VH-VL binders against Putative transcriptional regulatory protein rrnAC0199. Designs and how they scored, part 18

Target 1, 159 residues: Putative transcriptional regulatory protein rrnAC0199, of Haloarcula marismortui (q5v5e2)
Amino acid sequence: MDERIDPDELLAAVGFDADESVLTRRQAEVLALREHDIRQSDIGELLGTSRANISSIERNARENVEKARQTVAFANTLTAPVCVDIEAGTDIYDIPPTVYAACDEAGVEVNYGSSNLLQLIDDAVDGAIQQDTVQVPLRIDVTNDGVVHVRGQSAERTE
Below, E stands for the ipSAE of ESMFold2; O stands for the ipSAE of OpenDDE; V2 stands for 0.75 times the mean of E and O plus 0.25 times the DockQ between their complexes.

## First folded at step 11 (VH-VL; framework fv_lutikizumab)

Design n1 (from m4 with heavy chain S35H; at its last look DockQ between E and O 0.38; V2 from the best seeds 0.00; counts 0 for: pae E 8.7 > 2)
Fold by ESMFold2, look of step 11:
Structure n1 (fold): chain C 159 residues (1-159), chain A 121 residues (1-121), chain B 107 residues (1-107)
Amino acid sequence: as target 1 above (159 residues)
Amino acid sequence: EVQLVESGGGVVQPGRSLRLSCSASGFTFSRYAMHWVRQAPGKGLEWVAYISGKGSYTYYPDSVKGRFTISRDNSKNTLFLQMDSLRPEDTGVYFCARYQTLGRYSYFDYWGQGTPVTVSS
Amino acid sequence: DIQMTQSPSSLSASVGDRVTITCRASQSIRSWLTWYQQTPGKAPKLLIYAASSLESGVPSRFSGSGSGTDYTFTISSLQPEDIATYYCQQYYLFPYTFGQGTKLQIT
């Protein structure tokens, strides 16, 4: 192991506080070391545990991070004054005027120009745009601060 | 160092076609939206075409829609403008430009030197 | 389409003068406006974005202001190297549009 790597120093540098996080301190240590390309087996040696335990900790840590992202997105969307549903088959160039009209009605300043908004849609939902046409239903939310979130409303889930 | 170099301009008769190229270097080309902007002799700037970083969508003003086609080959770091049914009003210098997308802080941050196009009989 | 009307189309001034150029949009563009400088034979150069934010390395004598439909570009004390054509451009809605330009000349 490189003696320059100390997980306590890594976490202190970013101000990690386990009391304010969905991650346990151990989970944060594992993620920080993985960001520095340290193998799970070496992390196990550094932290005094097995590689298999590190693998489990990393999986759980990444699941918690993803849940936290979804929780923040949900909370922001819940209070968003602007929600726009876009049907599949919509010409993508009709989307920005629709969003801006909804924002104008709500008195919301939007942070995205037309090309930026279309890029955001293309990036947020894989395969959402083909030949200038929306391929799946979309939902576009704009927060009070003008932040735009886009998500697809995909085909029905089977049980 | 970011560089954009246009080529393919020339003199053509009305109704003919021309294809412009823009060679990009010094940045990750596929991560940036690209535009064409033109300038008639002694006149102002006119925005001509837009293409997203992945090339999945494009936009044109009515003055060229249906006649011009913007495209890109991200494997060759090259932007193209296919200009069909050219008119004398299409005469000008054509610039390719990189678009910085930072929300309300978006702008054209790098421009090529321009390639001249003349449409006359 | 959003029309950008720039005024004046041509302007003569002396070194040291305060220079003001205006740009009016046919509808609100919510400060999504850039100002470019172009010297003859060269590509445009970004000066100001978001109506009032100076690009890195642009001298502080350049400034922009305005909101809604009315925007102003100012050179507080004209220098010889500022002789160029200046353009406003909206990036609020496609199609993007430029003002017709203001050619700044030395008297």
Scores: ipSAE 0.011, ipTM 0.565, lowest interface PAE 8.7, mean pLDDT 85
Fold by OpenDDE, look of step 11:
Structure n1 (fold): chain C 159 residues (1-159), chain A 121 residues (1-121), chain B 107 residues (1-107)
Amino acid sequence: as target 1 above (159 residues)
Amino acid sequence: EVQLVESGGGVVQPGRSLRLSCSASGFTFSRYAMHWVRQAPGKGLEWVAYISGKGSYTYYPDSVKGRFTISRDNSKNTLFLQMDSLRPEDTGVYFCARYQTLGRYSYFDYWGQGTPVTVSS
Amino acid sequence: DIQMTQSPSSLSASVGDRVTITCRASQSIRSWLTWYQQTPGKAPKLLIYAASSLESGVPSRFSGSGSGTDYTFTISSLQPEDIATYYCQQYYLFPYTFGQGTKLQIT
């Protein structure tokens, strides 16, 4: 186990606030440690619990994060001053300029660099980008405070 | 511990090709975007290439676009830089760097020690 | 492309001195700026990211500030081990670009 890893330090570094988070502190700790590639067994040892419990905590934590993400995405769709549709076949390097232009027109300051914007796309929609090209239609929303949200347009997730 | 180790550097003639490798360890390689950065002798740093964690997209500056190709094998935790049509101005030490994301920001948090490339007649 | 202009290109100071390096971008980079330290024969070392965030393990004498186009790197009390070349880098837009560097020496 890497002696350099301190869950409290990790949470402090990322500004975790249990009162403002959908995650419990324990959930946040587990996710923070997992993000640093600590094995569940090692986390269990570190936190004085079983691997199985850590696995459960991680699963629940990730589920909560996803629910929160979906909720925020929905809310943003309702209020976002900037909505950009990206067609399949679009060169990914055309996306930032398009988004920035739309933000400028709306008087919104977007606080995302190009790489992070592309990463958001890549992370939000698996398989959305291949060989520098968008493979599926995307919706990019930018909130008044400049937060960018990305989702696939065709993904009717049948619950 | 995070480690990046570059290899494949050497002396080549103009117009030739060279392939650099960067071996990564101590982290989940596929979760991180990677970069190549070079430094000409006695000069500053120049960004050379970017590749996403999944390898889904890449980017190059105009100085190397069309000649260099960044790629990765996530199963082998290895980053590559294929350099074709090499020019004397490509001479320098080539570094691989991990691109860490924290919140809205990303940055080069770990660098290899670099591998030297010399292009000369 | 965004051009990064560092000033000065070289600097000599005494131990204990306050050292300031500036970096100006040709356009706003919205705090997407990193400061690196490089000693001869070594890879660059991250000191500051997001214009003002200190990397873990970096001494508190190092700091960064600024916004828009103008950024400042500061060493509050210069130490002998701080002899190096310092670089700013923008990572707001592709292509990423570096300042030309500032060579720091101790008198």
Scores: ipSAE 0.676, ipTM 0.839, lowest interface PAE 0.8, mean pLDDT 93
ESMFold2 (binder alone), look of step 11: mean pLDDT 92; pTM 0.921

Design n2 (from m4 with heavy chain R31S L102R; at its last look DockQ between E and O 0.59; V2 from the best seeds 0.00; counts 0 for: pae E 3.0 > 2)
Fold by ESMFold2, look of step 11:
Structure n2 (fold): chain C 159 residues (1-159), chain A 121 residues (1-121), chain B 107 residues (1-107)
Amino acid sequence: as target 1 above (159 residues)
Amino acid sequence: EVQLVESGGGVVQPGRSLRLSCSASGFTFSSYAMSWVRQAPGKGLEWVAYISGKGSYTYYPDSVKGRFTISRDNSKNTLFLQMDSLRPEDTGVYFCARYQTRGRYSYFDYWGQGTPVTVSS
Amino acid sequence: DIQMTQSPSSLSASVGDRVTITCRASQSIRSWLTWYQQTPGKAPKLLIYAASSLESGVPSRFSGSGSGTDYTFTISSLQPEDIATYYCQQYYLFPYTFGQGTKLQIT
């Protein structure tokens, strides 16, 4: 009958600070309990609210986490030490060597093989690759921690 | 359960053509790059063709470039290798293989059992 | 093309022995290297990716290390089921190339 899971203890163990997080304390409590496989209905009973309210809190918490992840990725891309512009018409097999050379020059370790990089391009920009060539201008950024981001680029951003 | 089943191998004379097929099941076929890898009798592995998940790009080593064509039909979960102008050195077992490209992982994670091809004068 | 050279080309060892296979690339491949095991009469099986990461379900007696151009694969205590041919493969640049293989046999 003893519950070994206390959300206050879980949050303290990871050093949660609501003032430094996009999550509210309640959102963090719900996520922490879900990580320990506690059902939403049981969380509702534990926290004195309905399952429906817990479901809404969890959904909003997970949306906030995903948005925060994307915000950090965006910010890191803006300050990325490696930025490579790829023009339309480029042979796709020239792209990995170009990125690796830019990373070497900047002292940045990238942890992607050539097929991973091409797959990122194919996933990030629909229709970007046709007959082994790039169909639209691309921007490839590599962050200090080696994370690669790919986006389509308007001609106005190339300059 | 991922399954890859090759077919279409056989015995053929030099200069002729052969078309291999690989039927895929147990995964979302169009989400994965695919390859053909061959192995001559008693010899090592040789990568011979690569195609992206959408079929948007392909790659071949010089040993087969211009003679082999990889293709896929994503509506039928089938991978193909068209082998033209066959030579005796093309003899071997041909494996289809799924290529994992998610995140930082890049490797052949599932292989078929292979289909034998013999090019003999 | 990046050439991959394995050493030795063949190797005999006893059950319980530690065995080491090396793979040298003709240029730096940034640890973009896999090790495959091929049991006689069967398709290859992935053991190690990214030079040192063990694939799920692969016994812990297998390991890999290295960087740049020089890589090693180790079986810490050889078992009878480890009789196979082992291949390294680079995936740094197309075309992806394999080492010529190391045939491991039990003495």
Scores: ipSAE 0.396, ipTM 0.709, lowest interface PAE 3.0, mean pLDDT 87
Fold by OpenDDE, look of step 11:
Structure n2 (fold): chain C 159 residues (1-159), chain A 121 residues (1-121), chain B 107 residues (1-107)
Amino acid sequence: as target 1 above (159 residues)
Amino acid sequence: EVQLVESGGGVVQPGRSLRLSCSASGFTFSSYAMSWVRQAPGKGLEWVAYISGKGSYTYYPDSVKGRFTISRDNSKNTLFLQMDSLRPEDTGVYFCARYQTRGRYSYFDYWGQGTPVTVSS
Amino acid sequence: DIQMTQSPSSLSASVGDRVTITCRASQSIRSWLTWYQQTPGKAPKLLIYAASSLESGVPSRFSGSGSGTDYTFTISSLQPEDIATYYCQQYYLFPYTFGQGTKLQIT
């Protein structure tokens, strides 16, 4: 019997709901199958379409996921009680105290230790930190529940 | 399998320098922050240096700040600790440790067996 | 700096006994706490992270609890292989700091 991966079972297992997702069902199917290392050509055969179409679907799906992520990040920024701007040239050792002080003033408990805060910066903005110094202007937002968001403030930065 | 192997320990006089190395294998070295932790004979553990995965930033306690320098060569999967102006109180076993991040927490999950450093007149 | 006060410094117990070690931080570390086991001549071994999360491969007789400034490490049933020195460590703020250790022996 065809030991074929059933896309419907995959989606059911992860609780996919098309009404609650920015992805179409087809997009979700393709992404789910790709996460199981199924080749685009094989997915095409499975779903009765061309590899090229699967490639397009996958690309669009990933783009939608990224747009959704950016939208959520933007929304969180709008409601963040703490907004800290870090200038280029700032010593990284000064960043946690600055953020913590701002959180204290806002009555927010930050959920990150100093090392994790700097790691977030280092991960979120490539090249933002070099030799213990901030290289580009940064915006640090902290939500009411203490989640930290880091962005570069360069006008030309494509998020 | 994750492996960390320290080397470079030895006996030196006060004021001299020593360079320790830690060879890493079994994981993507550049994806992990690393640290050095030391243990004086018969004493507890003391953190002495931290370096980010990319090597973009470092941390030191006041006890070694200005004297010790942590660095890494990600192309060689090697962590270094340059120790200058050594003091008798720097005597101990030096461990390299991997800094793992899970969720919002980060911690030392793997340690080497350590290399001994003795500073004596 | 955050000071970690670990107690007791040493203890002896019998096989099968429940063992409890405490660690108090000078300020809240928000569960950014690890527990390590170290046998003589060996490197520390991670047992518990995030105050209460058991590291993979660690026996279930080991556990951690606590919040804020006060944390507890427990061995539910002491085994002969558990003879070691145990350390708590905060990794919430630099500099990272350890408790002074608890030397555990079996009677």
Scores: ipSAE 0.616, ipTM 0.801, lowest interface PAE 0.9, mean pLDDT 93
ESMFold2 (binder alone), look of step 11: mean pLDDT 91; pTM 0.911

Design n3 (from m4 with heavy chain R31S, light chain A50K; at its last look DockQ between E and O 0.43; V2 from the best seeds 0.00; counts 0 for: pae E 2.9 > 2)
Fold by ESMFold2, look of step 11:
Structure n3 (fold): chain C 159 residues (1-159), chain A 121 residues (1-121), chain B 107 residues (1-107)
Amino acid sequence: as target 1 above (159 residues)
Amino acid sequence: EVQLVESGGGVVQPGRSLRLSCSASGFTFSSYAMSWVRQAPGKGLEWVAYISGKGSYTYYPDSVKGRFTISRDNSKNTLFLQMDSLRPEDTGVYFCARYQTLGRYSYFDYWGQGTPVTVSS
Amino acid sequence: DIQMTQSPSSLSASVGDRVTITCRASQSIRSWLTWYQQTPGKAPKLLIYKASSLESGVPSRFSGSGSGTDYTFTISSLQPEDIATYYCQQYYLFPYTFGQGTKLQIT
């Protein structure tokens, strides 16, 4: 007999405060339960609603998390001394020289080698690199401390 | 502990093909980019192929581009090098090597023992 | 391609000597340089990355320095087990390239 997980205890343990979050309390409850691998149907029983409603709440919660992540990235880029836009179709091996040249012009020392830059891109946007070519527009920002941030500027995909 | 074990080397005639394998253990294979580096008899090291951790991109120097293909099977922790249209100058010991790509650095931190390849008639 | 030129190509020294090897890049590689040791009959081994950072388990008698195009590798007090060929490699831009190697022998 496994004990059922209590969402109120989960949220209290991490100090969740709905007034300081983009997530509603219900959205936070669903995400926390999913992180403990509880199925949506079981979450529905626990919270007194349908699996379909849990699925909708989870989707909306994850959208809010992603918007928050993008908002933080945007705020960070407003003060970044280096900003490089990379068009779709760019040969990925042209990206490190472009970033390094922009950093040289700004007097910024980059903390990343060529393979690290390409790995950051590959990790930041699923499917951004295929067959040595950039598939979606990218934005690369380098802070005064030489830290590199990569984000996609993808349009809605059709496939 | 990190282990890289190459296999598949041998003696082949010019124009033939050979496939090398590298079995990896002791680390999360899919998190690391990998390369093949060769060393001709009595000569220095030459980098010959690179593949990203996900296998999403590869790179080759001009000396082997179009003839060699690097690939990986992350479910089997195995790196491959398909060598086509082999030439006598491809003779050497072939090492697989792991890139360290964490913590803002990229360099070969572990090497296999090497597998010998001889291309001659 | 970025060419890496090592000097000298070979070197003889006695146990206890200070040994210095130079590596020069054809363009700035911004300290993205690695030094490898290859002892006879063995695979290459990483000693130094980012021009000056020692890999874990590498004795402190090994050191590296330099920036831009000019880099130096030093063994402060040569030991018998240091007989090897030493290679620099740039990992700044593809294709990654090695120096031609420096064969170190004990007198």
Scores: ipSAE 0.372, ipTM 0.687, lowest interface PAE 2.9, mean pLDDT 86
Fold by OpenDDE, look of step 11:
Structure n3 (fold): chain C 159 residues (1-159), chain A 121 residues (1-121), chain B 107 residues (1-107)
Amino acid sequence: as target 1 above (159 residues)
Amino acid sequence: EVQLVESGGGVVQPGRSLRLSCSASGFTFSSYAMSWVRQAPGKGLEWVAYISGKGSYTYYPDSVKGRFTISRDNSKNTLFLQMDSLRPEDTGVYFCARYQTLGRYSYFDYWGQGTPVTVSS
Amino acid sequence: DIQMTQSPSSLSASVGDRVTITCRASQSIRSWLTWYQQTPGKAPKLLIYKASSLESGVPSRFSGSGSGTDYTFTISSLQPEDIATYYCQQYYLFPYTFGQGTKLQIT
């Protein structure tokens, strides 16, 4: 008996609900099977479709997951109780105290150490920090749950 | 295997300068922040300097600020500590340490064996 | 600066004993705490990070707990190889600061 992985069982085990997911059932099936290291060709055979189709489904599924992530992030920033603008030329030493003070005023607990906060800035905006100085204007948002979001103010993210 | 090897320690007079080096291997050096930590003879540990992975920013405690400079050459997998205006209280073993980041947390996960620095008249 | 007060400064215990070291921060460090082991003439070794996470390869007899300002390091059953000085460190805010250390000896 080919112990064929049952996609339905996999989805049931993780509590997938198509009505509450941005993923279609087929997309969820493909992702679930891929997480179990099943090859696209094998998934195609299992689901009665081509490898190419499975590849397309997987790509679309991953894109939808990313879009959902971005949407949630965006929504969280809209409701962020803390918004700190950092000007170009600001000493990096002044950034954590500024953010922490703003969080204190808003009654928000920020769950970032100083080094992590600066690392987050450095990672989020390339070239934002050079020689201990902020090079571009930054916006720092802190959500109610203490998550920090950093963006450059001048960068028109062409979405 | 992660390896950190300090060098450049020695005996110097007060007011002189010394440059320490830390050679890193076994990991992508530029992806990690690095630090120097020192230990005076028979005493505890004292953080001395921090540098980001890209070298974009540095941190110092007040005890060494203005006198010590941390830098790195990522092409050579080498960390440096330039120590100027040395004082007797700067005497100790100097360790380089890798700063690991796991999610929101970062910590020193690997240390070198240290290089001794003695500042005496 | 955040001050780290470690207690006790020295401790003597027997093999098999439960050993407890405490570290108190002058302000909340929100679990940004590490515990290190240092044997004479060697570099510090990471044992615990994030206050309670055991570093890979570290024996399970070592543990950490705590939150806010108060943290505890525990050796459940002391072994001869555990003779060392132990340090707590906060890495929540610059400057990073260490406890003064606890010298552990076996009787």
Scores: ipSAE 0.678, ipTM 0.833, lowest interface PAE 0.8, mean pLDDT 92
ESMFold2 (binder alone), look of step 11: mean pLDDT 93; pTM 0.922

Design n4 (from m4 with heavy chain Y57F; at its last look DockQ between E and O 0.69; V2 from the best seeds 0.00; counts 0 for: pae E 2.5 > 2)
Fold by ESMFold2, look of step 11:
Structure n4 (fold): chain C 159 residues (1-159), chain A 121 residues (1-121), chain B 107 residues (1-107)
Amino acid sequence: as target 1 above (159 residues)
Amino acid sequence: EVQLVESGGGVVQPGRSLRLSCSASGFTFSRYAMSWVRQAPGKGLEWVAYISGKGSFTYYPDSVKGRFTISRDNSKNTLFLQMDSLRPEDTGVYFCARYQTLGRYSYFDYWGQGTPVTVSS
Amino acid sequence: DIQMTQSPSSLSASVGDRVTITCRASQSIRSWLTWYQQTPGKAPKLLIYAASSLESGVPSRFSGSGSGTDYTFTISSLQPEDIATYYCQQYYLFPYTFGQGTKLQIT
């Protein structure tokens, strides 16, 4: 175990404020230590609790982070100036030029290279990319500050 | 510490095949895209293959498309490059490289030491 | 494919000199450009990403600038350890491409 890793120092370095976060301080501590590959059992020893409790704290922390991401993505989608619909069957390498062209038309600067856009799609919608082809319809939104959000679309959705 | 160790290089005759491996350690392998980059003797860098973290997509430049296949085994933290129909111009040092996405930016942040490949009669 | 043209292909300079290397893309790459240093016998090392952002631990004598199609890499005061080949690389569109390299030598 790296005893020089101090969770209070880690949280201070990123400016963590429990009053401004969906994470409790303990949840943030556990996530920060896990980011440095500290084993759950060692975190338990460090924080004075069991490995099983650390595992539960980590799971709950990651659920809270995911919910927060989804909430922000939803809010941003409501007002996004750029919206691009991608059909199933689209060659994935056509997606970045399409997004860039839509952003150019709207006067929005996107700050993502092509591989990062494809990675966002791959991460946001499980199974969206197979054999270099989009498997489900996608909606890509770009906010005024260039942040990209991706979601899958069902046949029953409207734009 | 992030480490990338290539292996499988050697001397082969034109038209034959060779399979390179890259063993990764010190990071969560499946979270990162990976690439192979080659360098002919005394020449510049050439990107030759890309694979996403999950392995869901790959890309190749025209110089190797149809001859090279990149793959990964995330359970073994290993990246592969299958090189078929080798030509003398494929001679060079082959680097395994991790493709970092730092928020909205991307670059090769860790490289192996390379494995030499020579295609010659 | 986006062609990356570096200039010059080789360069000799004295310790303390200002060194400038240029990289021109065949189309706009929106500052999605990275500079690498490769010392003899070693793997490449990242110096600059996003055209102008200095990687952690890289000496401040290195800098980058540019936008659109034209990019510049500068060493403000050349040091003996800077003997290397320098490469630009675009990450705007696949396939990602490198410039042909600039070999830097000290007189």
Scores: ipSAE 0.420, ipTM 0.708, lowest interface PAE 2.5, mean pLDDT 87
Fold by OpenDDE, look of step 11:
Structure n4 (fold): chain C 159 residues (1-159), chain A 121 residues (1-121), chain B 107 residues (1-107)
Amino acid sequence: as target 1 above (159 residues)
Amino acid sequence: EVQLVESGGGVVQPGRSLRLSCSASGFTFSRYAMSWVRQAPGKGLEWVAYISGKGSFTYYPDSVKGRFTISRDNSKNTLFLQMDSLRPEDTGVYFCARYQTLGRYSYFDYWGQGTPVTVSS
Amino acid sequence: DIQMTQSPSSLSASVGDRVTITCRASQSIRSWLTWYQQTPGKAPKLLIYAASSLESGVPSRFSGSGSGTDYTFTISSLQPEDIATYYCQQYYLFPYTFGQGTKLQIT
């Protein structure tokens, strides 16, 4: 374990504020350390707890982040001037042009490059893209300030 | 420490194939998109392939599209470039590069030292 | 494709001089621009990302500015170790494209 790693310094560096975060400080610490590729076992040792506990904390932290993300995405959908539905089977190379065209029509400047847009999809919805093809229906929302939000539209998804 | 080490370069005749590898260490490989960038002797840099972190999608410029295939084995922290139907103009040093995303911006933050590829009769 | 026009192709300056390199994109790249330094026989090194953000560990004498189609790279006080070729690159759209490079020498 790198003795130079200080969770407090990591959190300070990224401006973590527990009062403004859905994460607890412990959750934030664990995520910060994981972002630096510290093993759960090493984190446990560092923080004086078990690996199993760190695993649980990490899982809960990630779930909270996802819930927060979904909530924000939902809120933005309510006011987004651009809403694009992408069907399963769509070639991913067709997605950026579709989104850009919709933004142009709405007079919105989208602040994402093509690769970044596709990366957002890939990150936001696991399994959404395989072999350059969309596997599940997607909703892409673009806010007035050009921020893109991506979510899956599966009927079974409980928001 | 982030490390990228390319291998597999060599001298081949036109029309032949070559497979490059890039061994990654010091970071969670699957979390990062990767690219290959090449540099012809005495020339500038040319991007030649992109692959997402999960390997879900890839991109190529027209100069190599249909001939080159980028792939990755995340279990082995290895990036690959299969080069088929090689041409003399493919000669150069091939670099693997990590694609970092910070906010809405992305960039190549780490590069390997490169592996040389020579295509000649 | 987005063409990146870098200027000048070569530059000679003295130690302590202010050096400026420009990069123009054929269309707006919305600050999706990086600057790299490459010394002979070495891999490119990231200096600036997002047009104006200094990479960690890079000396403060390096800076970038610009928006839309026009971008500038600056070395405020040239040092001997700055002898290299510098490249701009756009990341906004595929295919990613580089400027042709600027070879910097010290007189």
Scores: ipSAE 0.652, ipTM 0.822, lowest interface PAE 0.8, mean pLDDT 92
ESMFold2 (binder alone), look of step 11: mean pLDDT 91; pTM 0.904

